# Ledger of designs, part 30: miniprotein binders against b1l550

Target 1, 279 residues: b1l550
Amino acid sequence: MRLPEELLERARDIHSEAPSHRIKLDRVGSFGLKVPVEFKGFLLLAEADVWVSLPEGRRGVDLSRQVEAIYELSNPPKDPFSLCREAAISLLEKLNYADSSGVSIRFDAPLQDGESLKYYGVEISSIASDEIINKIRVEILGMTACPCTAELIRAYKSSEIAATHTQRSLGILEVSTKAEHPDPDKLASIIERAMSSPLRTYTKRPDEGGLVIRSLSNARLAEDVVREMIHLFLEEFGHLPEDTHILAAVRSMESVHMHDIYAERSFSLDEIRKEISSH

## First folded at step 3 (miniprotein)

Design U13
Fold by ESMFold2-Fast, scan of step 3:
Structure U13 (fold): chain B 279 residues (1-279), chain A 84 residues (1-84)
Amino acid sequence: as target 1 above (279 residues)
Amino acid sequence: TSPEHQRLLLEFLEVAIEIFELFEKAVREGRPELLEQVVRLAEELLEIAEKLLEISDTEEEKIYAQELIYYARLLLLQARRLLS
């Protein structure tokens, strides 16, 4: 039953009222929205969070305006990077009391894997205020092989290829920049090239043997993988603004332990260049 | 790129330069009232960027035009907020 329109004129506007305590809130919004996006020829179901800052003198945010902002821009489905940036700006336009706005969009990105597909994780954000900051995080699984055990087996036996344990490792690259979002496929490629071997969705026995041999022949510590990821990142994306901030990390799910090994490095482009040039 | 595309790109650059010069003057001379003119120029900048998108034929041209639209919209938002 639809209530009479006259009630809207007599009802209090709760959101515009003064709060019980005059405290600014940094992020207030709608989280976990389902949004279709078009990514490199694929129609994907993404999950979005939208938020704005709330000033100390205002009780609440108009949450329906936030949902309208992103859904108006997502119909028909479009590129998630453009959607992210445009929605962040639209939120500030629609909610003029806010100092800042933000949008995050998460999805599993398809990546060609022979005649099949594999998937990697993508999370993008745009935060708008007196400038726009774009952030992207890419996560993809790969394979690492332990060089320490390989060396012990090599010393123990005169083998053509040293035996060692292998495990799944999660590679992570996160980039925050005032420029456009970097291409996630290129970030995923950097991570896979830094690993001992990429993982596959489907292999036959000969191809599976080849992956294992590649991994064993290219044994790497988590620390080695992080350093290689940084090296490859600088080759591909060194042209980004100097204040671009990067996180490179690896979490190795050790097959011979009950625990994981983790390695990371955060840096800005100007910081890392000074560090490298000081040698 | 077509002559039409090149003309609009040059026009965009000229308006962007005017915005920078006017903003610098507003700050240097302590004249925030000049920000009203910055708003008008930013609106013009957005209109030019939208026209660039309309005449864009290649995917690269469209991506570039969309990026210019986003920057023009952000500049317009900033200018309007500074006036409030």
Scores: ipSAE 0.000, ipTM 0.276, lowest interface PAE 16.6, mean pLDDT 83

Design U21
Fold by ESMFold2-Fast, scan of step 3:
Structure U21 (fold): chain B 279 residues (1-279), chain A 84 residues (1-84)
Amino acid sequence: as target 1 above (279 residues)
Amino acid sequence: TSPEHQRLLDEFIRVAYEILELFLKAVREGRPELLEQVVRLAEELLEIAEKLLEISDTEEEKLYAQFLIEYARILLEQARRLLS
């Protein structure tokens, strides 16, 4: 059943009333919405948050209008980047009292892995005001190997073959830009190439041996991985606007320690270029 | 949000991801018998979405449920088409 017109009119009046305290709110909206998206040929169920700013003189936001806006744009399902940008713009157009809007969409992205698929985490957002800022965060698991332990074992055994412990590591790239969202598959590729080896969804024993040997030949500290990620990012995405902000990080789940190792660097393209060119 | 509403949402998500994995496997391995399982799961997904609509209290929750019903119908139609 649809609400009677009288109830809808009264509800709108309530939201347009003055609040008890005249305080502006930065984000008011619907969080945890389930929306279908089409990502590189895959139909995925994603989770979305939508919000707008609320001025000091208005009691509430029309939440139903927010939900309608994103659902209108998600049927038929479209790519999450277009959905994110278009919904953020639509929210400002539909809710004229707001001076900013935002949309965030989260999903697990499929990636070809031999005869199977593996998944990596993607979160994108678009924040609209007098300009649009697009953000993307990619997280993917890989493998790192300790070079210090490898050198100790070489010294002890006088072996030409390195031996060391390996561990799972989570690589993170986050980009905030006025340009379009970077391709998450390219960001995931950068992370995997920076690591000692990728993590496979399923490997046969011979393939497992190959990954271990690769890791041992390409032993890297978390700090090494972050620097390599930044280097590879600049090669692929150095053309983005100079005020583009990047976070590169690695969290290593150390197999021989009770704690994790974490390394990160945040920078703008302008900042990092000046730093590199000074050397 | 009621505990039952949250339980049904969690169930919808679980079934939706099972459908995705099974659908991809069916296409990749050329196994039409797996699409029969996709059809059954999509029918279950539609039933879950219809139950969500029945127990929805707010207009926002009803819009979610209606959208999820459409999503389930699209998956069901797509799976049935691939079987024919």
Scores: ipSAE 0.000, ipTM 0.288, lowest interface PAE 12.5, mean pLDDT 78

Design U22
Fold by OpenDDE base, second read of step 4:
Structure U22 (fold): chain B 279 residues (1-279), chain A 84 residues (1-84)
Amino acid sequence: as target 1 above (279 residues)
Amino acid sequence: TSPEHQRLLDEFIRVAYEILELFLKAVREGRPELLEQVVRLAEELLEIAEKLLEISDTEEEKEYAQLLILYARFLLRQARRLLS
């Protein structure tokens, strides 16, 4: 039953009221929305968070308008990068009391793996205010082989290829920039190349054996992987603005130990260039 | 949102995920026959969206439901296109 129009007119707009405590909020919004996106020819259902700032003089945010903003832009489905940026801008236009907005879109990105598909995790974000900051986070699993154990066995058996323990490792690259979002496939490729070997969804036995052998031949510490990720990133994306911020990290799920090994470096392009030039 | 409205939304999301899983499976396993199921699910998704519109009480709810209808129609068209 539609409430009588007269009652609606008399109803207080609670959201526009002055709050009891005049305090600005940084983020108010809807989290865990489901939105369609088109990514590399695939139609995907992504999870989205949308938010705006709330000024001290306003009690609440018009949440319905936030949801409307992103879904209007999601039909027809478009690439998640454009959706993220456009939605962030649209939020500021629709909610004129907000001085900042943000959108985050998360999904598993398909990646060709021979005749099959594998996936890596992606989170694409845009924050709009006086400027727009674009953020992308890529997570992909790979394999690492321990060089320490390899050297011990090599010394003992005098073998060219020494056996060592291997583990799955999660590589992470997060980039925040005023430029356009970096290509997530390129970021995923950097992570995989920095590890001892990639993971495969489907392998025949000979192919699996070859993958393991390659891993053993490319034994790397978690620290080595992070350093290699940074190196490869600079080669591919060194053209980004100097104030671009990067997080490179690896979490190795150890097979020998009950705990994981973790390594990371956070830096700006300006900072890391200065560091490299000083050596 | 009414409990009924929330239930339908949850159902909508569930069906949408099922569609996605079948699409991915079809591509990954090279099984285009699975796309027939996707078409059926997309039709179901459309019905759910239409029901949401029917039970919408506010203009905002109606607008939201209309967007979901458009999305469901899009998925249906895409699924049919892939079968042809």
Scores: ipSAE 0.017, ipTM 0.273, lowest interface PAE 6.8, mean pLDDT 83
Fold by ESMFold2-Fast, scan of step 3:
Structure U22 (fold): chain B 279 residues (1-279), chain A 84 residues (1-84)
Amino acid sequence: as target 1 above (279 residues)
Amino acid sequence: TSPEHQRLLDEFIRVAYEILELFLKAVREGRPELLEQVVRLAEELLEIAEKLLEISDTEEEKEYAQLLILYARFLLRQARRLLS
């Protein structure tokens, strides 16, 4: 009945009090905020989370100051990378009791696909303390075809059998670095080039036969796709700091099995270069 | 983007910012009566988004305008819910 008044009063009054238990909290903030961003000429509605660390001697955070920080910086709308970094820095400046701050921004990024658009998932973060760590995660769907399927088609000489043994696969690249966020379009391109074929979107129904034949001629295991993604990543982004950390992963939604196939590798640039040079 | 499309977009952003400022003021000062003004502004925001869709020519502009309509409807629903 009086819930809105009680909630507003509580949100304002208790934050400066000493807590019942002197325990530090890693992330306290406002999650699920809607913010406008400008991405490569597109105005998009993104979802943002903002947080700060909370010291053991303080009961709560100034939530209204957190929301103010990101919204002040989002008017006019700017690129999500600058917004992410600037908001994380602003949070530390506005909330002097915090040792660290973070901002995460999620959106579906448009990608030109023939005469239409398709979309891929992007999540970026900036975590500020005595340094800034920038994270980006890109997820995009493509197609894979097992090499065993390619051998089977060779034996039967039938493209119709190939169609039964292709599957959708989700490619994932995640990068954590002290440098600027990598370009997500380049990360998406790496994932698509590592797969058997990209998925297509048109104003009309897609040519599924052509995609299947292409996938079969470039048949790859999930393990092959992960290795190729790492190889292509090193060609494009090998200039990043040596302590840059990468996760490369593929989830293949196997149409001929009742289970999915998953392959991943996490590594630092220093680690992977030493591994490759030992061969 | 046409000059009229840009003007409506700028107006949308301005009204959206005003909604957020009033909502934060309602929370900070314990003034739930300001949420009635938020409802009125959210209704205005929806009208602007609907006009943006009407004047959109490209598929990209139409999709963007539809996202703005969803955003305005979300804000309106939340403001009305908090007044309930």
Scores: ipSAE 0.000, ipTM 0.141, lowest interface PAE 20.0, mean pLDDT 78

Design U23
Fold by ESMFold2-Fast, scan of step 3:
Structure U23 (fold): chain B 279 residues (1-279), chain A 84 residues (1-84)
Amino acid sequence: as target 1 above (279 residues)
Amino acid sequence: TSPEHQRLLDEFIRVAYEILELFLKAVREGRPELLEQVVRLAEELLEIAEKLLEISDTEEEKIYAQELIYYARLLLLQARRLLS
C-alpha cells in the first residue's frame, strides 16, 4: 500500500530524465477525459484532451499535473470556453518546461428549434504560448436538394419515396482566432440559413411534406451552400481580427449514390476580403 | 461532514456521472430508452440531493446541497425536453 503522492514523485523523477533520442514532441498529454460542463443552462458531459509541448531533453510529461489542471477548474462545472482557456494557461503554469499547452473540449450542444431541441457538434480548443489562439468547430445536419429536382416533385405524392429522395448534409464552420471563441449558436444559425432546409427534431405531428417542399424551393449545390456560409459569416463576424482563419465546408450524403459530395474553402479574413473586392 | 453526508455525496456524484454518460450516448446514438432511464435516475438524484440538504449542518454544506438540487433539476429538464 503506497501513497499516491509517493508514486507521483517517483514518476516525476523518471520523466525528468534524458530521453533515448533528443527529439522535441509537439503534443503530449491526457486524451479522452470526461468532463462535465455547463452550456447555456444545460449540464453536459464533454470529452477533453489536454497536452503540452515536450522539450528534446526531457523524457516525459507529468500527466497527473495535466489532469489536476483541468479537474480543479471543472468542478463544479463551468462554461466550456472559460474552462478551455483557463486550463490551457494553468497547464503552462504547472508544467514550466513546456513552451506551449493546449486544451480541446468536445460536446453535443442543444439548439433551440422552435419549442423543441436538437443537438449539434461543438469542438473548442485553446492553445497557449506567448499568446492564446482559440479555435471552434461547429457541425450541424441539415437538408439539401439539387436544383431542378423533377424526380422529387413526382415522388412527392408518396411520402416515403419523397423522404428517401431528400439529402442530408453536414455543414461545418471552423474558426481560429486570437479573440474569444465565437458563439457556437450563431455559427450553427449561419450553417442552417445557408442550407436548403434545417433538419427538424422529430414530432408526433410530422411536417415532412413541408420539409420536402422547402428543400425544393431553396435548392442549392454544396458549392452554393459553402459560398452562402462564407457570405453570412462575414456579415456576422466581420469584427474579428484580420488574421482569423476560417474553414467552411459541406458534406452532402447522396441518397442515390454511395459516395458523398464535399465542398470546402479555407481562408483568413484579410485574404477573403481582398478576393471579394477584386474581380 | 458526517459519514452519512459523505456517503450520500459519493452516491450523488457517481450516479450523476453515470447519468451524464448515458445522456450523451442517448443523444449521439439515438437511443431514446436511455433518455427514459436518465429521467428516472435524475429523479433519484434529486431525492439524494434533498436528503443531503436535510442532514447538512453547516451553511457551506447547505449551499452545496442546494447547488446539487439545481444540477439534478437541470438534468431532468434536459432529458424531458428531448423526449418531447
Scores: ipSAE 0.000, ipTM 0.196, lowest interface PAE 14.8, mean pLDDT 76

Design U31
Fold by ESMFold2-Fast, scan of step 3:
Order: sequence, then C-alpha cells, then structure tokens
Structure U31 (fold): chain B 279 residues (1-279), chain A 84 residues (1-84)
Amino acid sequence: as target 1 above (279 residues)
Amino acid sequence: TSPEHQRLLWEFMEVALEIARLFRKAVREGRPELLEQVVRLAEELLEIAEKLLEISDTEEEKLYAQFLIEYARILLEQARRLLS
C-alpha cells in the first residue's frame, strides 16, 4: 500500500486524462465559495460559484486555478461587480481548454430603512466567452393588498380586517445585458415602488397603521405589481441595449390559501417596446 | 467573527495570492526553483487554515476553514509533485 499523498497525486493526474465518454459539460467548477466583497462601504461575506465549460476530450477541471482566479482578485475586497467580471475573464485566461467561464456572487445587500437597515437579496453573474454577459437578480420582500378586499374593507371601515388581508410578497427583477450591471439599489427601489407597501425593519404601532393605510390606498394584484415593475424599469433603464433581457416576477404568499400566487413576464427591451407601441 | 479570525483570513489571502503568482511564474517561465518557495508558502497556508479552523466558532466558519485546508493541501501536493 502507498502513502495517501501518492493517492492524491494520482487523483490530480486523472483530471487531465481523456474521459470514458466524449461528452461536453456546460458548467464545471467550485460552488459555494465564501468570498469577502465591499458593497457601498460595507464589508460583506458573499457566496460565489465559479465554473468553466469542459470539452468532450478532458476528464476534469483544475480546481486550484478556479479558486486562484477569484481569490487573487478579492484581496483587498472589491465591489462584487468588478470581481465578478474580472474573475470570469481570468478563468478563461487560466483554463485555456475552456470556451466559456462564469462567476456568480450572492449576498444580502443592506438598504437604509429609517434608523435601521433592512436587507434584500442580490445575485450577480458574469459569463465570459467571445463576449461578456452580465446578469443581476434582485429579490426584495414587500406587501400587497387585493383591490377587491381593500374595497370591501373600505366599505366596512375596518383597518384591523385590512391588516389580515394584506399579503407578504417577494418582488423579483432579473436583468441580463452586455452593458454594466444595473445598480441593485435602483432595482430594489423599482420593486418597492411597484408594491402596495414596502416591508419595514422596525415598526411601532402608529407606523403599522400607516403601512396598512398605504397598502389600501395602493392596492395591487401580483399581476398589477409585475406590470408596474416593467413600467418603472423602462423609465429607469430603457437606455440599455435593445437585446437586454429582463424577468419581472412577484410571488404573493396568500394568507387565505395554502399556496402562493406567482406572476412573471420575461422579455427583451426590443420585444416589450414593440408590444407597448402596438396598443 | 473575532478580530483574530479576520486577521488570519487576510493572512491566508495574502499568502494564497503570493503562491498563485509564483506558481504561475514557475510554470510559464520554466523556473522550478520557485516551486521550492511555493512549497514553503503552501505549508504556511495550511498552518493558517488549520488555525482558522481551531478558532472558528460557527459551523459556517468551520466549513469555510475546512475548504481552505483542502485548497492549501491541493497546492502543496501539486507543488511537491512538480518538484519530483
């Protein structure tokens, strides 16, 4: 029997061998890496995935070079957008057998909420090949109120009943573009403005009444919220390239049902402009 | 995380970046003498990672430290193999 070190050395050599089946793989890499990033003055611990395409003639990837690519660029911590783009490019340079690479970075982004902070979800990625595609997904929790329920409650003038008929809703905006990543704070703002009311980190009883009143005054179905998000997105980001792809979605956690309501629309800027102008 | 944990994490990153630079130079320029330096730095990297695991308080910190130990081990074994 040989030493463990010899076994590990043989395992590494296996990655450069031809596979038993000549099949290309689209994404092979290191997933769930913890990487420090600097986001708007905050040092955050983000979760990163790094990958490359693997050609049909190669059995495995160079793990150490994938980790090298992202860690080399993360000291000192930099903004996650630059890190994402630069690491994706570096992966292609370091792993020359690959025809594409990608990096995805996920973190909870702080957002000022009165005297406190609340957090929203951000996932950014850059996929490099002959071109670079930048993606960003923002998820933020807010409140929606059914217009039919809001109208009924207004007729009966019951704020307490209105509170129990508001729903927690997750708003989602995802953008894929050849331009720079959109500012996630602006995407989060679009989602919150489209909602019946934003969810607050700290609310006193008087502030709770205000939240309910706002929800009733701005009552919207999940379908309404998606349409409003698209409208607000076009006002803010209509300057992006016409082949920019967007996903707008809302998941409403209905209090009266045992399941959620979900509404979404995916589109390119070119497609949506033609659709809107045809009406 | 403690200040000591943050300090060790930064030391790990600094040593890892130096290893990456020297490893790249050794391979691209055909300079095997740099691999001896990589071996020493990889041994240092492993020691830092093991200390990170020792002072880790949360399950997330422990998992990350274990990942860093494996990363250091891979570099060390690769450098030793190339020196043979």
Scores: ipSAE 0.000, ipTM 0.131, lowest interface PAE 17.0, mean pLDDT 76

Design U32
Fold by ESMFold2-Fast, scan of step 3:
Structure U32 (fold): chain B 279 residues (1-279), chain A 84 residues (1-84)
Amino acid sequence: as target 1 above (279 residues)
Amino acid sequence: TSPEHQRLLWEFMEVALEIARLFRKAVREGRPELLEQVVRLAEELLEIAEKLLEISDTEEEKEYAQLLILYARFLLRQARRLLS
């Protein structure tokens, strides 16, 4: 929804005033903007946040120029990576009092699943100052199963225990780098390959090869999944700059106690290489 | 199924999960003191399975409880074997 003219004029007058207290603010801007993007041939309606740093001597930011920065670049819709980077740069050009700017774009990404599509969460950011830092976070649901439950099912094929102890798990990969954004489809693939079983869009038929039986055949602890995600990430993206930072995490939901199991590891490529090579 | 039957099934699964974690860590890190904990937990797992058999009403429930007893005995034997 468009801002009224009276609000735009009042904001222009107010933001140039001196503040009550001379305190710098790190991020000030427009959050929750709806922006069309083109992602791998799909037109998606994404949600965007745009911000700049605010110096201690200025009361407010020029919100209309922030909105102009991203909307001018979003028509026609373009890929969210280019939009993110170009909008962050444009913010610094349009708001010369700022020493840094940032843009985050969030959307549900389609992923091919046979003849159907499923969706995973993507958030990409670009933060511009004297250099650009690119961040991407991918979240995708899969299934995990207890190794002990898997042993019972292999012996007996009982669906009773399988149904009560197979859990949905959220896999998370977050990458912060001075290089270009990693391909989110590849990050999603890494997460799915590390899981006991991916979630599918198709309806389960009564047969012995169902998702539950598959996840029990490939039973993994949350700790196992995080380690496998890191291993697979290094195989695919080990070529990124050494100061690239990664978060790998798994949150296992709907456990037997109605609480979640969580495992994570944060690392730089330099750090993890040295750890693995130590033997 | 009774609330007591359901409670014992959940308790069995929780103890079995803890056994899996400790057994894996003991083998990977060469820590035999953890296998002693696995033995104690497997003995507890066996007690839970035996209680499940006692309160089972249907033939299918009894068969399943007997399978859980076999599984607990298997884990106990494996842990004791590795301790030796």
Scores: ipSAE 0.000, ipTM 0.104, lowest interface PAE 22.1, mean pLDDT 77

Design U33
Fold by OpenDDE base, second read of step 4:
Structure U33 (fold): chain B 279 residues (1-279), chain A 84 residues (1-84)
Amino acid sequence: as target 1 above (279 residues)
Amino acid sequence: TSPEHQRLLWEFMEVALEIARLFRKAVREGRPELLEQVVRLAEELLEIAEKLLEISDTEEEKIYAQELIYYARLLLLQARRLLS
């Protein structure tokens, strides 16, 4: 049964009514949508969040229009960067009462690992207002070896190659910029290179041994990893705008301790350049 | 939203998650044959979306269901293309 037109008009009226409390909301939207994207030749099903601001004089947001905006742009499937940016803009056009919008798209990105593939986590976002800010977050697992234990064992046994404990570590790079989204593969590469060794999806026993040996040869504290990530980032992406904001972080899942070790640095490109130049 | 509508939405999401899992598995393991399962699931996804449209009472619900139908059709089309 079609709801009477009068009821439909009334329903539309509810969203447009003045709220009981005139308070602006920063984000109102739909979270956990599924959208297809094309990434490096792969068709992926991504998770998406879409939102807009709500002015103080409006009771509710037209949620259906938000969903429509992103799905319309998802056909045919396109790269997630363009989808994110275009959807954010489209939201402002469709919902003209909003002064800001945002879109986030999350998926596991395939990464070549020798003859096989591995994955890293990526979240691509765009926030639109008077300007567009693009954000990308990359998370990838690697391996770290502790230099402290290695030194203790070396001192004790007088061995050139000292055993040490290893652990899986999650590296994180988050970049917010007015420029285009940085290449997530490059970001993932920076994280892996900053760690003692990468993880591999498929390893033969001899290959596993090699990875461990490499890790031992590149023993690093979590602090070292973060500093190396920042250094490598500056070399690769130092051309980005000065107001670009970066978060570099590592969470090491410790094998010796029951707790994880965490290190991070948040900075703008302008800030970090000044810091480095002062030393 | 009716309990039935909520149930169908949940089912839709579960099927979509399974599709995503199989895609990842297909890529990770180099198993294109898994895409056949994706096609079947995408067909199921479309059926769920169509049912959602049938039980939609409000214009908002109808629009949302239509978008889900469109999404499911796209997935189906792309999955078939990848198998060809």
Scores: ipSAE 0.013, ipTM 0.231, lowest interface PAE 8.9, mean pLDDT 82
Fold by ESMFold2-Fast, scan of step 3:
Structure U33 (fold): chain B 279 residues (1-279), chain A 84 residues (1-84)
Amino acid sequence: as target 1 above (279 residues)
Amino acid sequence: TSPEHQRLLWEFMEVALEIARLFRKAVREGRPELLEQVVRLAEELLEIAEKLLEISDTEEEKIYAQELIYYARLLLLQARRLLS
């Protein structure tokens, strides 16, 4: 039921009023919005956060204009990268008091896995000001196998059966760049190739045996996986601007411990190239 | 996996690492008395692997436990042969 327009016209414009304290806010917006996106031929339901900066002299933001910005661009559904960038720009155009805007979109990305699909986590962001920074985070589960126990078999001079513990490990690649968002399928591929083996949504017993044997033959520490991810990233994405910032990490859910093992490295392309070339 | 399964896998790993250390030392230094300790630890390793099989609920856990049993049996055989 609509309220009479006369009451709306007589109501105070709270958002344009002076605040109780003259303090700038960095992010004010609508969080947890459900938005449809088109990703590589799939229609997915994504979750979006939309925000702007709020100046010290203004009490609140116009939240209805934020929702309008993303809604207009999401109908019909479009690719989440264009939606992210275009919505961030649109927010600055619609809300002229803001110095910056941002949009984050999260979804589970489908990846072909034989006759079925598996899914990996994607979060993309665009932050607009006098420039646009694009950020992407990809998370995918794989398998790792302990090289310490594998070394026991070598010590005993038997290579017929490799006895070591295996565990699920979460690989993480996060990229912040002034260029377009990197292809998340390629980031997911880098993570899986750095692992002892990928995980499957559906396996029959012979296929499960193959994954276990592959993992045992390719035993890797969390530290090994992070270094390999960085190496593979540089081969695939070394052409990105030198100020591109990367986080590579792995969280190993150790089957023989009550706790997880975690390894990470954060770097810019400029920084890592100088490090590798110095020795 | 259950907490019990994780505890037994940890125990297996600890015993296996101690066996590797003692086995290498026995071979490197020519100390057959250490092989007697390896035999005892390998018997313990086999008991842990058999217990892992007993408490395994999934097919993957059972296959892995059977692999560990074979490993423990092979190690025990090799240690006994070196003692003879």
Scores: ipSAE 0.000, ipTM 0.088, lowest interface PAE 25.4, mean pLDDT 79

Design V11
Fold by ESMFold2-Fast, scan of step 3:
Structure V11 (fold): chain B 279 residues (1-279), chain A 84 residues (1-84)
Amino acid sequence: as target 1 above (279 residues)
Amino acid sequence: TSPEHQRLLDEFHRVAEEIRELFEKAVREGRPELLLQVIRLAFELLEIALKLLEISDTEEELRYAIRLIEYAFQLLEQAERLLS
C-alpha cells in the first residue's frame, strides 16, 4: 500500500515550502485527541492536545508525526504524567524544525469517598524546549458555609431552609514547575480541607434536649479559603523549587444573586516566603 | 456485549473500510493529499476504539479494545511514514 517515493517527496516538499507570509506561529498541532491513560489503577479516557512551534520560513507541520508521538507512547496505557512529559520530548525529536513542543492531557480523576467515588477535574501539561516545564491544574467542587452564622442558625432551625444558605464553591490550584508534577490527590485534599464545612448540628440528650452547633468557626469567606489553601499548600509542597509558580482561586456560586464571588492569588514560592517573613 | 458496544464495533468497521478505500485510491491515483483524510479518519477510528475501552465491562472486552487501539495506531504510523 506504499506510495511511490516521488509522491512521498512531493508531500514533504509542500510542508517545507515558504509560507505566504513569513510569520512565526507559537502553537500548531492536533487538538482534542482521545487517549487512554492509567491513573492510580483506573483506565480513563482522557482528552489531549499536542503542538509545536512553527518557524517563519516553513509552511506547515507534520501532523502525522505529532499523532505518532503521543499514540506510540500511549500503548499500553500509562500514567498521564509520564505520557505528557515523554510525548513533549518525542515531539521535539521527531519535528527538528520546532523550537518548542507541548502536550496537555485532561480528565476527571476518581477519588474514593467511603463506598462511592467522587470526581475532580485534572489538566496536566508539559512544555519542552531547552527545559521542561510541568503544569497541573486541579478543580474540585465543594460547599462553603454562609459567613453570617446568625442567619444560618435561623435558617437551620426551620429544617428546610439551611441548604439554601450554603454555597457551591469551585476550588482551583494550579502549579507550574521544573520539577515533577505534584500529586493531584494531595492538591484536591488541600482544596477540600481549606473549604468551610457546613454547620454541624449535634443532638445532645441533656435534660432539655436540643440542637448544638459545634463548628461555628468554620464559616469562611472566599478570601479566607484562598488564604487557607495557600497555607496548606506551603506545608505540603514547600519543598518545590523556589521558582515554582502557583495559582490559588475560589469561585463561590451565589444561588440568590446573578453573580459569583471570586478570589485568587498568583505567586512564586520565593515571592510568598518573603511576603510571609516580613511580619 | 451491549447494544452500544455492538454499535461502536460496527462504526469502527465502517470507518476502517473507508480508510482502506482511501489508501487504495491514494496509491492508484498518486494522490498523497488523500493521506490527510486517512489521518483524520484514523483519529476517528482511535476515538471509537477508546470509547469501546471505556464501556468495557470484562477483561476480554478490555483486551479486545486495546487491540483495536493498536490497529488504529498502526494505520497512523503507516500514513505518517508515507507522508514524511
Scores: ipSAE 0.000, ipTM 0.201, lowest interface PAE 19.0, mean pLDDT 75

